# Ledger of designs, part 30: VHH binders against q94cd5

Target 1, 317 residues: q94cd5
Amino acid sequence: IILQFAPLNSSVDEGFWHSFSSLKLDKLGIDDSPISITGFYGPCGHPQVSNHLTLLSESLPLDEQSLIASTSHGNRNKCPVPGILYNTNTVESFNKLDKQSLLKAEANKIWEDIQSGKALEDPSVLPRFLVISFADLKKWSFRYWFAFPAFVLDPPVSLIELKPASEYFSSEEAESVSAACNDWRDSDLTTDVPFFLVSVSSDSKASIRHLKDLEACQGDHQKLLFGFYDPCHLPSNPGWPLRNYLALIRSRWNLETVWFFCYRESRGFADLNLSLVGQASITLSSGESAETVPNSVGWELNKGKRVPRSISLANSM
Short names: E, the ipSAE of ESMFold2; O, the ipSAE of OpenDDE; V2, 0.75 times the mean of E and O plus 0.25 times the DockQ between their complexes.

## First folded at step 15 (VHH; framework vhh_vobarilizumab_d1)

Design x1 (at its last look DockQ between E and O 0.01; V2 from the best seeds 0.00; counts 0 for: pae O 14.2 > 2, grease 27.9 > 24.2, placed apart)
Fold by OpenDDE, look of step 15:
Structure x1 (fold): chain B 317 residues (1-317), chain A 120 residues (1-120)
Amino acid sequence: as target 1 above (317 residues)
Amino acid sequence: EVQLVESGGGLVQPGGSLRLSCAASGFTFSSSYMAWYRQAPGKGRELVAGISWGGSTYYADSVKGRFTISRDNAKNTLYLQMNSLRPEDTAVYYCAKEGLEYFDSYFDYWGQGTLVTVSS
């Protein structure tokens, strides 16, 4: 069966719009050049509520150096993701934006990062996102639309198996994996690294490793899983970030099948009952090149519809 | 350059205790997985105990309840407290550091070892 991914949803803090308004009034004026921004997300921490890609006041660094500083905080609840904001000066301009072209442009950036090896060094680029917006500063009303570019693999990814991680690991393995995950999350160096490797040795000892270390650690494990912070709470679906992760894996290592680990938490700790382990087939069709950029999708739906979101801050401004 | 120097080995009677130390240098100790291995005469090297950067520990079944691995990040030192020692614990004990640069094993760096002899 075809593997279905749960959509990633956005959340915009009011502080973001306050900061943006100030930026627009004080600095940008009528300049509608794209703005680099930083989104934040983390693994799902609730059994019934998914996490979101969130914009905060700190999402709007004024310069490149500020961007770097914001990404180095090591906050477990704020895994930084690079994004881009296209803010138009008029609603007409907003409506005329070529959404397909904008999406493709960001998808191409992701693909370039995969092909160049940058994504291995910094896998936080995999869930790169874009936002189009229109700010009516006279009314303090904001219209916006998120996209989470994701590759459409051909043939589609097939699901072989998907189950709670607690059912995949032995009791000894589970204990070790939980401990390793908690250590990973507790370290300032790794807490905000959203893609990683889970290795389990023959003696049931688990280790979390950086994705870039895959080749170096090959052969010294009984189990190897591609792990990621899963924002989704659904028991039968992995979250959206897995899509580009699988694209990277197929492109770089040409694996026929992969084991993946949807890391989820409960009350700030690794929870293997909520986390999922799955196996998927990612076979490349005969005649296709692993270097060819796939098609992409990813515009966020608003209550199931292909329309932008709106917020009014008239009462808080 | 990575350097691991073990100490604390010696002769002890059955039921006795020893504390091994490993002084580490040449790498960021606080962010590394560390472990103790041992090699008895005529046998292969085996894992005794491991400790993560976060302090999570694991032990071989043969030493569970008797041995305790710990670390002092401020001193860049790894410890192995060995209690209730048995003759079968006789071995050269090695301190190990994780290494993923080009090897396919989790622990790629080793000290020279320290000999532990348990005998009446």
Scores: ipSAE 0.000, ipTM 0.232, lowest interface PAE 14.2, mean pLDDT 90
Fold by ESMFold2, look of step 15:
Structure x1 (fold): chain B 317 residues (1-317), chain A 120 residues (1-120)
Amino acid sequence: as target 1 above (317 residues)
Amino acid sequence: EVQLVESGGGLVQPGGSLRLSCAASGFTFSSSYMAWYRQAPGKGRELVAGISWGGSTYYADSVKGRFTISRDNAKNTLYLQMNSLRPEDTAVYYCAKEGLEYFDSYFDYWGQGTLVTVSS
C-alpha cells in the first residue's frame, strides 16, 4: 500500500489580525515584503478532534527578540514552527500570486535544512508553512490561504503495517513509553522538540532522545521508532508532519525500513490507544540522487475546495 | 479542470493481454504522480500500479511480473500493459492523479473507468 497522510488544518485567532492591522497601519503602509511569523501546534489532544497549526497575536513579531523568544518558549501546547506571511495590498495582487512558485520556494527551504543537517539540530523546521493574505483595512476584512509544503517522495513510501501503539508495545513497554513521553512533554527543554527517537531496551525501559543522538541509541535496544507530535486523531491516518519527517529520514540515513510513532494525547497525557505505530519501506531505487529536490504539495483546501478563507472583523472592531 | 479518459478495456480469454491507455489533460502531466486502480464487483477500489514523475513504479503483489505501468509525457498518456490475465483481474480500471499544489492526498481526480473482463 502507498502511505497516505492526513491533511493539516490551519486556525487563525482574531488577535493575529488585530496585531497585523496595527503593524500595517503604524509601520508597513504599502510595504508588502514577506514577514517571518511563528505558528503553533501540538500533538492531538482529543480522540475526536484533530489539532491545528494556529496563528495567535504572538505569531506576528514586533521585533527580532520577540521572534527569538517565541521560537524558544517551552509551552507544551504551543510548539513553535517557522512560517512566512506574503501579504498583498489589493485583491488583484492576491489573486495573481504564483502559489506554485511560493510553495516551491518554501519547500526548498525545508530541503536545504534537511541537506545541511539543520533539521537534525532543530526539527521544528520540518513543518515550515506559509500564508498568503490580503487585508482590506477599510472594511476590516481579511482574505488568506495557508500552505504546508510537503514532499512527494520518489519512490513512494510503502506502508507495511499500521496499528494502535497499545497493540505494538507489551504492557510493560507501554507503561515505560507513556512515562517517557509524559516526561518529554513536561520538560521545558524538550517539549518544543516535535520529532524525536523512541528506544525500548530489552528490559522494557523506554528512552526518548533527540534525532542527532541516533548513534547513541546503538547498543542493547529491542525497538527503535521515529516519533513525532501527530496532530491528527484518525485511527488509520498518520498526520501530515510524517511526510517531511520521512523525507529527512530517507535523505540522512541509509535505512530500508523504519518504524514510526505517531504520538497523540488525551487530556494532557500520552494515549497509546490513540497513538499509532507503523512500519514503512523507504528504500531508494537505483539511479536516485539525494540532491534532487522532490516535487511538493501542500496548499490547504477550504472545505474540500481550492479557495481562500475570508473573515470580517468589522463588527468586532 | 483535470480530465482523465481511460480506454483499451474489453473481453479477453485467460492468459491473454490488454493495454490500457489514459489520456490526461488540464494539468502538468509530467510532474504528476499517476496510478491505476481497479474495482471488482462488490469490492472496494484497490491500487494496482503507480508511477512517479521520476519514473519510479509500484505494483500490487497480485499483478507483479504480469502488469507494466508506463507514461508518455509527450502525449500526456498513462499506460497499463496487462499480460497473463486471469479471471480475478476482472474489474473496472481507473486512471488516477494526485494534485501537486494542494492537499489532494485522496486521488480526487479519477477517470470514468474502462471495463476489463477475463472469461473463457
Scores: ipSAE 0.014, ipTM 0.311, lowest interface PAE 7.5, mean pLDDT 84
ESMFold2 (binder alone), look of step 15: mean pLDDT 81; pTM 0.812

Design x2 (at its last look DockQ between E and O 0.02; V2 from the best seeds 0.00; counts 0 for: pae E 13.1 > 2, grease 33.3 > 24.2, SAP .859 > .668, placed apart)
Fold by ESMFold2, look of step 15:
Formats: C-alpha cells, sequence, structure tokens
Structure x2 (fold): chain B 317 residues (1-317), chain A 119 residues (1-119)
C-alpha cells in the first residue's frame, strides 16, 4: 500500500581519488572547507543492473569548468547532478562529523530550490547528493560515505497501481512515447534534464515537456505523466529520484493523485518493458502547509550495513 | 524468508548439455528479476544470464547462443539450459534475486550447484 523506493548506489572511479589527491597536495593542504562537486548518472541502461551516481576525475572543480565551456556539452550517459564533498584531515574528524546535520543541510538546499521554483527550471537539483571522506595520503587509502538526501513525506505516498510502461500504453502510444523519449535523450538541449512531463493526446501522439509547462498541458490531453530518469532496473520499485520529485509535485501543484513514469533504457534506447508507469495518491494532512519542510533520510548502506566504504590505491600510486 | 535452491549440476563432457533449476520461495516470484551467476575456481562471481518479470533476457557474450534462461511463474522456478558446454564453463552456478529494503540493499543467493565440464 505504501509506495517504496529502490535505493540509489554510488560509484567512484579511481581517477576521482587521483585528482583529489593532487588537489589536496598541491592546493588545499589542511583546508577542510566543503567542495562543490558534480556527480553523473543516467536512466537504467541494462535490464539486470541499476545505474549509479558516479564520481569521475571531472567531478572536481580543477578549472574543468573552463574546459567544459570551451568544448561540446551534453553527454547523454553523464547527466550532471550537483553535490558537495566534506573532506576531513584525520580519521577522528571523519568519525566526528555530524552526518544528520550534514544531510539536513543538503536536504534544505533541495527544499529551497523546490520552494523558489529553481527546481522547475533546473530539475537536476532534485537528486543533489553529498560525500564525506578522509584521504590518508601517506597510505593512499580513502574512506568515504555518500548520502542521497530524500524527503520522507507525511502522510506517506500511497501506491495505487504499478506496471510496465508497455502495459499502460497502447501499441500506438508506446511507439510515440519511445520516439519522443529517444529524441529527448539525443538532444544536447534536453538530455541533461532528468525530470519532465509526458503528454499523450487523444490521437496517441506523445510529447515530452519541461516541468514549467504543466499548466499549459492540463485539460486537453488523454494522458499526462510525471517522468524521470530512473536508474533502477527493478520491476516492483521506482528508483530513489522519485522521492524528491513527489515532494516537488505535492508542494508546487497540490495534486491529489499523480501518474509517474520511470524512464529506463536498454542498449541506448527507451525500453518500455523495463520502464514503469505508476499511480500514486498524495495526501496533505488537514491544516498542514505544503511549505513545511519534510524530514529527510539518505545515507547509503554498504552491503546493508551503516558503515563507510574504503579503497586503497597504494599499488596504483 | 527468501529461499533459492539450485539443482541440476554435475559432471559433463565438452559439447554436452545440462539444465539447471532454481526453486524459489518466500517472495512474489512473478514480479521479481532473476539471474544466474557463476564463480569459477579462484575467480569472482560473474553474471551469466538474467530475466526480468516481463520476460526480457540478458546473456553474457561468452554464453550467448549456447545458454537459455527461462522462468515458470506457476512453479516459482528459474531455469538455465546450457548447451555446447566448454571447459571454461566450469563453475559453481548461483541463482540470484535482487532484493530491496528502504534503508538496506541485499542480493539474495542460493547455495550454488557445481558444473564441471571435462573429459
Amino acid sequence: as target 1 above (317 residues)
Amino acid sequence: EVQLVESGGGLVQPGGSLRLSCAASGFTFSSSYMAWYRQAPGKGRELVAGISWGGSTYYADSVKGRFTISRDNAKNTLYLQMNSLRPEDTAVYYCAKEGLEYFDYFDYWGQGTLVTVSS
């Protein structure tokens, strides 16, 4: 009855730690100020494996912004997401970090973007994440922990229906939806927009629209769904990004029910057998303002345990 | 509790065939993604084949055209038909189910069934 969400997983390329080590040795020293970083993800691309939010060498601000501005943009498999790194200089400082306060601070940034309307213009702020770390550069070992701050709505969202997208759309609708999604993914203007509207007219023609266009889409459509890049491959659970999307929807538009579309791919193309369509009932408590900040969760588990991850690069450095 | 029990392994000559079965219980089998993994001696586990609840299949390149994954939702059973077996297919084969919890993520695995391909 209660809508449940698949967890989001992190992946860190070794090049990220090499780049961070260089930055710390050459410029930061003992400066433990938080660092803005960029994570990358995309919709699920494989029927057996969920996608990850990934850190790469380019996730660090090593003047890469000027290089990116001077080169082409819009890699379809690397949708950029804002994040922040809290690196510590000792294991003691790492262990003493107030993880709950850090998570709440980043969740508040997401909430502020929802309230101000920034999330409608740039919805890539919805999956904002954080990382805490300790880099032992004498041993070339790195201890780290990701959080993907996500709102816990009260009352909880009820799941009314969930099915493969291919079972929700007619054959004609599915063909049009797939084509429209592939076009969205293939355009440098839209591929980095991970939350969108799916509108299907009475003649089974689909269009993908930006979130800010919702009011213009109402009234004349056969179907209207709230779509997003879903990194999860699982058939019974929408992916983690839907959590903050539902918080946005409830806060901004005060809708009582929502159709959502978990967009997933196989072999580089829309896969409506893997993708999900669901219907959710969103309910506000009597007398509660939609502007009340919800509680948040999101510290990543390490194989089911609440412990940090570690990696040693001593043999490669 | 999720339970996965593999059977059908054994010793087979190169070029031979085997059919592996996995009896599943403790979850809604018909809505679950299922997979076969294998672990050769001294190596890590690797994905061999997968099948979604909607019937979409995946195969590792090394087994494509030789192995067929299937499921029988009425019997809660996952199958792997292995044809044209080669010595490099020697491994313990595991049935797997992806599992979800709100704060935990687990893969559920069977005990495994040994497949040995040798003269």
Scores: ipSAE 0.000, ipTM 0.142, lowest interface PAE 13.1, mean pLDDT 84
Fold by OpenDDE, look of step 15:
Structure x2 (fold): chain B 317 residues (1-317), chain A 119 residues (1-119)
Amino acid sequence: as target 1 above (317 residues)
Amino acid sequence: EVQLVESGGGLVQPGGSLRLSCAASGFTFSSSYMAWYRQAPGKGRELVAGISWGGSTYYADSVKGRFTISRDNAKNTLYLQMNSLRPEDTAVYYCAKEGLEYFDYFDYWGQGTLVTVSS
């Protein structure tokens, strides 16, 4: 059975548009060069509501100091993700943007990061995103469209097993895994690291490790899972960030099967009933190179349609 | 309006015990994630213990086995039982309500209560 991933959805805080408006009026003017921005996401913390990739006022690097401030301290609720904003000066320009090319360009960046090893060192680059927008500052109306570039693997990833984590781990293991996850989330150093390893030893002791430590962990575990902050709440689907994660795993380690851990929370605590453990087959087709950049998809749907979103802030400006 | 009022702080000798209370109002307490934080002089605020609406608890490593967080939903009160207190536990302790809905999270804090552990 082909593994289906839940889509990642966007959310834009009003503060972002206020800040952007100021930036546009005060600094950018008619300059429509792409702008590096930072999005934020986190693991799902509700059994019925998924988290989103969110833009905030601090998503815009207004100055060097603000950028440093935003990255200097880990926030458990704001896992930073690199993004890019293409804001056009006219609606016509907005409509003429080559969405396929823009998507591919960002996907290529992700792939380069995977191939170079950067993604291993800093896996927060895996969910890289892009936004196209048009700001009508006369009307304080904004049109925008998110894309979350994700690789299309060939052959498609097959799902072997998917179940609540509480059903996968023994009671002793579950306790240890929960504790380890909570520690990971509690530390300023690791709270915003969205991709990690979960290892469980023969004595049911669990540890969370950085992805880059995989080679060092060989032979020291009974169970090894590729963990990630899952923004999705669905019991039968992993979230969107797993797609590029699997692409990285296949590319770098040529594993035939992988165990993955969809980390989810209940009000800030690890919840193994909500979290999922799955096994997937990621075998390469015969003759394909692991170094070839896969095709990509990822434009966000608006209420199931391939159209941009819009917001009016006329009443708040 | 959300209101949190801490009490129970004071001076205690090493090895002693204290019980902190937090009276909550202005929100549905029984459905809220609650936590205790502390801030020692010259240090940042840190999570001490948390408790979910379902009773799941979390403790900082430094307080595991010594502190117990609990809640009484009927009284809208959060508690922190602190045993085997150490000088390093000296801090202002804050009761907190955390709203962790989809990127609409808020930290609500009380005024804090001072705990001093000294011989």
Scores: ipSAE 0.020, ipTM 0.332, lowest interface PAE 6.4, mean pLDDT 91
ESMFold2 (binder alone), look of step 15: mean pLDDT 82; pTM 0.831

Design x3 (at its last look DockQ between E and O 0.13; V2 from the best seeds 0.00; counts 0 for: pae E 10.9 > 2, grease 25 > 24.2, placed apart)
Fold by ESMFold2, look of step 15:
Structure x3 (fold): chain B 317 residues (1-317), chain A 120 residues (1-120)
Amino acid sequence: as target 1 above (317 residues)
Amino acid sequence: EVQLVESGGGLVQPGGSLRLSCAASGFTFSSSYMAWYRQAPGKGRELVAGISSGGSTYYADSVKGRFTISRDNAKNTLYLQMNSLRPEDTAVYYCAKEGLEYFDSWFDYWGQGTLVTVSS
C-alpha cells in the first residue's frame, strides 16, 4: 500500500498577533519583506489528541537582536522550528499571492539543506514552515494561512508494516528504549533535536543517536530505526514530519528498506503503546532522478476548506 | 489517469430533490478527501460539501440540513443528495479529489460538471 501521512495542524496564540502589531506599527510600516519566525512543537502527549505547530509571542522577534535572544532552549514542549512570515499590506496583495510558488520556494530551502548535509547537523530544518498574512490594524483583525512544505517522493514510498512500538520491541528492549527516549527528552542538549536514530544492540541495550552518527551505528546493533517526534496520535497513520525525513533518508543513504519510529508520549513520558514502529519500502533513484528536486505539497486546510483563517482582537483591546 | 465523471443533474421544480453521483477512477478512492463544488453564472466556484477518508463531513451554511454528502468506497463513487431545492441552488456542480499525499489547499482534479437547474 502507499504510505499515507496524517496532516500537521497549526495553532496561533493571540500574543503572536500582539507582537506582530507592535512590530508593524513601530518598525515595519509598509515594509513587506519576509520575516524569519520560530514555530514550536513536540511529540504527541495524549492518546486522544494530536499536537500542533504553535506560534507564540516569542515566535516573532521585534528586531534582529531579539531574534537571536528569542528562542527558549531546553523546554521540552517548545522544540523550535524555522519558519517564514510573508506579510502583505492589503487584502488585495494577500489574495494575489502565488501560494504554489511560495510553497515551492520554502520546499527548495528544505531540499538544499538535505543536499548540503545541514539537515544531518540540524534536523529541525526538516519541518520548516511558512505563513502568509494580512493584518488590518484599523480593525485589529488578521487573515493568515499556514503551509508545511513536504516532498512527494516519486515513486511513492510503500508501507510494509505498522504496529505499536511495544509490539515490535521485546520487554527488555522496550524498557531500554523508553529510558533512552526519556533521557533524550530531559537533556537540554538533545530535547530540541526532533529527528534521531534508535539503535538497539544484541544485548537489548538501546541508545538514541544523532543522524550524523549513522555510520557508527551500522556495525554494533541488531535494530536500527529512524525516529522522530510525531505530533499525531492516530494508531494507523504516521505524522506529517515523516515525509521530509524519508526524503532525507532516500537522498543521503542508499536504503531500500527503512524502519521508522514515531515517538509519542503520555503524561510526560515515552509511551510505546502510543508510539509506532513501521517498515517502509523505498525505490531508489539514480542519475538525474536522484538529483531532481521532488514535487511538494503542504497548504493547511481550514475545517476541510481551502480558505485562510481569520481572527479579530478588537474586543481583546 | 485520474478521472471524475459527474451525473444526476437536471431540471427540477423548487422543493424537489436530486441525487448527484461522481464515478472515480485512476486513484485510491478510499484514502482520498472528496468534495462537491458549484458555480452559478457569473460567480466563482463555491465549496458545497466535503468528506474525508474517515467519514468526517463539512457543509456550506447555505446547504446545511438540505444536502448530504456520502461515499461508497466499494463502488468508488461520491454522492450528493440534494433535498428541498431552491432556485439559488442552480449551478454547475463539480466533483473534486484531494489525497493526503497532496496536502495542498488546492484540489488537484475536477470533473466536467453536471448542471442543476431549479425553476418553476
Scores: ipSAE 0.000, ipTM 0.159, lowest interface PAE 10.9, mean pLDDT 84
Fold by OpenDDE, look of step 15:
Structure x3 (fold): chain B 317 residues (1-317), chain A 120 residues (1-120)
Amino acid sequence: as target 1 above (317 residues)
Amino acid sequence: EVQLVESGGGLVQPGGSLRLSCAASGFTFSSSYMAWYRQAPGKGRELVAGISSGGSTYYADSVKGRFTISRDNAKNTLYLQMNSLRPEDTAVYYCAKEGLEYFDSWFDYWGQGTLVTVSS
């Protein structure tokens, strides 16, 4: 069966719009050039509620230094994701934006990062996102629309198996994997690294490794899984970030099948009952090059509809 | 304007065969991923088969070995050969074109559908 991915949803803090308003009034004026922003997300920490890609006041770099500062310290609940904001000066301009072209442009950036090896070094670029917006500063009303570009693989990814991680690992392995994950999350150096390797040795000892270390660890494991922070809570679906992860894996290593680990938490700790382990087929179609940029999708729905979101801050401004 | 027009549906006995066609226009057919969906009464729409621009195919487990999806790029036509039909295959069958924008569906464009009824 085709593997179905749960969509990633957005959340925008009011502080973001306050900061943006200030930026617009004080600095940007009528300049509608795209703005680099930083979104934040993390693994799902609740059995019934998914995490979101969130914009905060710190999502808007006032300057290059601010952007660096915001990403310099690892926060387990704020894994930084690069994004871009297209804010238009009029609602008409907003409505006329070529959403397909904008999506494709960001998808191409992701693909370039995959092809160049940048994504391997810094996999936080995989869930790159874009936002289009219109700010009515007279009314303090904001219209906006998120997209999370994700590649459409050909053929579609097939799901072979999906189960709770607790059912995949032995008791000894599970204990070790949990410990390794918690260590990974507790370290300032790795806590905000959302894509990683889970390796389990024959003696049931688990280790979390950077994605770039895959070649170095070849042959040193009994089990190898491609792990990622899964924002999704659904028991039968991996979250959206897995899509581009699989694209990277197929492109870089041409694996026919992959084991993946949907890392999820409970009360800030690794939870293998909530986490999922799956196996998927990612075989390339005959005659296609792994270097060809796939098509992409990713515009967010608003309550199931293909419309932008809106917020009024008139009472708080 | 993108147009998809399905044809070939009808009444067939169990074990019978039927061939559906989808005439496509308004886009570059040869470069598009195409699919067949179906919706049975009281059920949601489900993917039946897909075919890439390069000819790679996918089938739902329920139709594997019985259905064949194919395409004729020269005629801008998508086909679904359905063999060994079963009563549970009764549904409205939709032709779909790949969409590039939203989360909810891999395909953004649909035809009006053609009814397939499998009954003794």
Scores: ipSAE 0.034, ipTM 0.498, lowest interface PAE 2.7, mean pLDDT 91
ESMFold2 (binder alone), look of step 15: mean pLDDT 80; pTM 0.809

## First folded at step 17 (VHH)

Design y2 (framework vhh_vobarilizumab_d1; at its last look DockQ between E and O 0.12; V2 from the best seeds 0.00; counts 0 for: pae E 11.1 > 2, placed apart)
Fold by OpenDDE, look of step 17:
Structure y2 (fold): chain B 317 residues (1-317), chain A 122 residues (1-122)
Amino acid sequence: as target 1 above (317 residues)
Amino acid sequence: EVQLVESGGGLVQPGGSLRLSCAASGFTFSEYAMAWYRQAPGKGRELVAGIYSGGSTSYADSVKGRFTISRDNAKNTLYLQMNSLRPEDTAVYYCARDTLIEDYEFGGYDYWGQGTLVTVSS
């Protein structure tokens, strides 16, 4: 059984385009060099509506070296994600962009971060994204297209089990996991850390740990799950961020099977009925190296089509 | 608007056969990979079979040799022929559109039907 992932969708605040327009007019001019930007997302907080990767006015401009650190830290609803913006000066240039090459380039950055250990230290780089755009500043119209590079593992990830977290944990464990998750979310230090470990001891005590602490905590748990903020609301499928997460896990530890925890909320609190626990097989194909960069996909669909999105701000500018 | 509507579910005896259909609308059907999922009572939703835009197919181990997924692009319809049905095949079956289009591996989904109930019982 192949594991299927729900796509991640974008949302661009008008403030982003206002800020970008100002930046373009005041500083960039005809310079069409790529711009480092920061997107934001969080765990799903509604049973019927998924969260989006969102651009805000504060998404611009950022230094590449301080991209994540310089953005909103400690906001539970704004987990920072590094991204890149390719803005063209003409619609023709926009249409001529090699979307596959751009996607692959960003995917390679993710893979390099995985291989170097950077992603382990700071897993917020896993959902790295890119945007291509054309800004018609005469008409205050913007054309744009998001991509969320995600690795395609070979063989495909097989689902062994998937169920509500409330059915996986005992009542005692569930209470402890909920409490631990809430503490994680309530801390200014960890609230915006979207990938983590869930550890449950034999006495049903749960703890949330940083991903980088995996090796240090081996043997100290009855249950260990790879947890992540799941933006998806679907009851039977994990969200998009799990894809690169599994790629990292396979590359770093070469595990045959993994337990994962799709963390979701209700009214700002951990909800284990909405959250999912799954087990998946991530075995490598015979002859393949864990170091080989997988193929990637991730261009966002617009109403089910492979086309860019557009917005007009003529009335607000 | 993207719509997926399943049909063909019902009650069947063990060893029997059933054919499910999924009528798709609101998108270019021929460009998308499609899949059948099922959810048994008390269990999670699982992939049963997938078919790429090019016609390649994939099956869960539990249904290999018994189920056949196919598509008619001219009719915008997805099919699941289920033979040698077993009680453990009892579930609500869902049609899904995969986000991965032509010539790519299954990796995501974005739309589901309402499902059709298949009950295998003596």
Scores: ipSAE 0.006, ipTM 0.306, lowest interface PAE 9.9, mean pLDDT 90
Fold by ESMFold2, look of step 17:
Structure y2 (fold): chain B 317 residues (1-317), chain A 122 residues (1-122)
Amino acid sequence: as target 1 above (317 residues)
Amino acid sequence: EVQLVESGGGLVQPGGSLRLSCAASGFTFSEYAMAWYRQAPGKGRELVAGIYSGGSTSYADSVKGRFTISRDNAKNTLYLQMNSLRPEDTAVYYCARDTLIEDYEFGGYDYWGQGTLVTVSS
C-alpha cells in the first residue's frame, strides 16, 4: 500500500498584508527581491479541524529588532518555520513566475539542510515554505499562492500499518508518552522543535529526544518512533510534514522500516486517540541516489483547484 | 475521507484488452484532475495518462493510440481502456488525484488507490 499524506493548508492574517504594505511603501518600492519570512504552525488541536501554516503580522518584521524578536521566540501554538516571499509588482509578473523553478529552488534548500546535518540540529527547516504574491496597494487587494515543498521519494514509501496511537501503546505506555509529550510542549527549549524521537523503554517509560540523539537512543528501548507535530486531524492520513521527514530519515540513517508518530492535541493536551502511529517501509538509498535531489511537489490547491488565492482588504483598511 | 478504489485488472494475452475503473469518494470528483500511473516489478512509477476536470487528456508516449483515459463525473468514476496490450504493460496500475504530467509542481502523490494488477503474458 502506498503511503498517502494529507495536504497542509495556509492561513494569512490580515495583519501580514498590513505589515507587507508598510514595508513595500516605506522601503521596497519596486524592489522585487525575495524576502525571508517566518510561518507559524502547531500540531492539530481539535478532532474536527486541521491546523494551518499561518502568516501573522510578525511573519514579516519591519526592522532588525522585530525580526530578532520574532525568530528568537516561539510558543506552544506558534512553532516558527522559515519561508520566503516572492512578491511581484504587477499581476502580469505574478502570472509569469516559473512556479516549478521556484519550488525546486526552495526544495533544494531543504535538501541541502538534510545533507549537511542542519535538519538534525534544527528540524524546523523541514517544513520550509514559499509564497508568491502580488499586492495592489491602490485597491488593497492581494493575490497569493503558497507552496509547501515536499520530496517525492522513488520508489514511493509503503504504508504497512496505521492506527490511533492509543491502540498502539499499552495503557501504561500511553500515559507515559502523553506526559512526555506534554512536557516537551511545555518547555521553552523544546516546544518549537517540531520533529523528535519517541523512545519507550522496556519498563514502559517514555522519553522525547532530539533527532541528533538517535544513536544514544539505540539499545534498551522497546519502541522507537519518529514523531512530529502533525497539523492534520484526519484519522487515516498522516500530515504533510511527514513527507520531508521520511526523506531525512532515508538520507541520514538508511532505515528500511520506520515507525512514525503523528502527534496531535485536543484542548491543549496530547490526544493519543487523535494521534496516529504508523509503520512505513522505505527503499534504502544508495551512494549515487542518495546524493541527487529528489523530485518535489507542493503547490497548495485552492479548494481543490490549481489557482491562486485572492483577498480584498479595502473594507478593513 | 478521500478514497480511490481501482478494479478491472487481470491476466490477458498479448494483443488483448482490459478496462480499468477507479471509484472515487470523499471529494467533489468533477472539480479535480485525475491520472493513472503504473509500476512494473523492480521499476519506478510512471505516469500513464491524465485527464482534466473539463475532459482534456494527456498520455505517455508508450501508450498513445492504445490506451484511452476517460471520466464519468456523474458516477465519480475514472476509466482506463487498454487495447493492444503488450508484455511490457505488465504492472500495478494506480488511480491518482491531481497528478497530470503537465503539472509536476503539484503534489501528485497525495491521494492514491491501492492499485490493480495487470499481467500480460501467456
Scores: ipSAE 0.000, ipTM 0.273, lowest interface PAE 11.1, mean pLDDT 84
ESMFold2 (binder alone), look of step 17: mean pLDDT 80; pTM 0.810

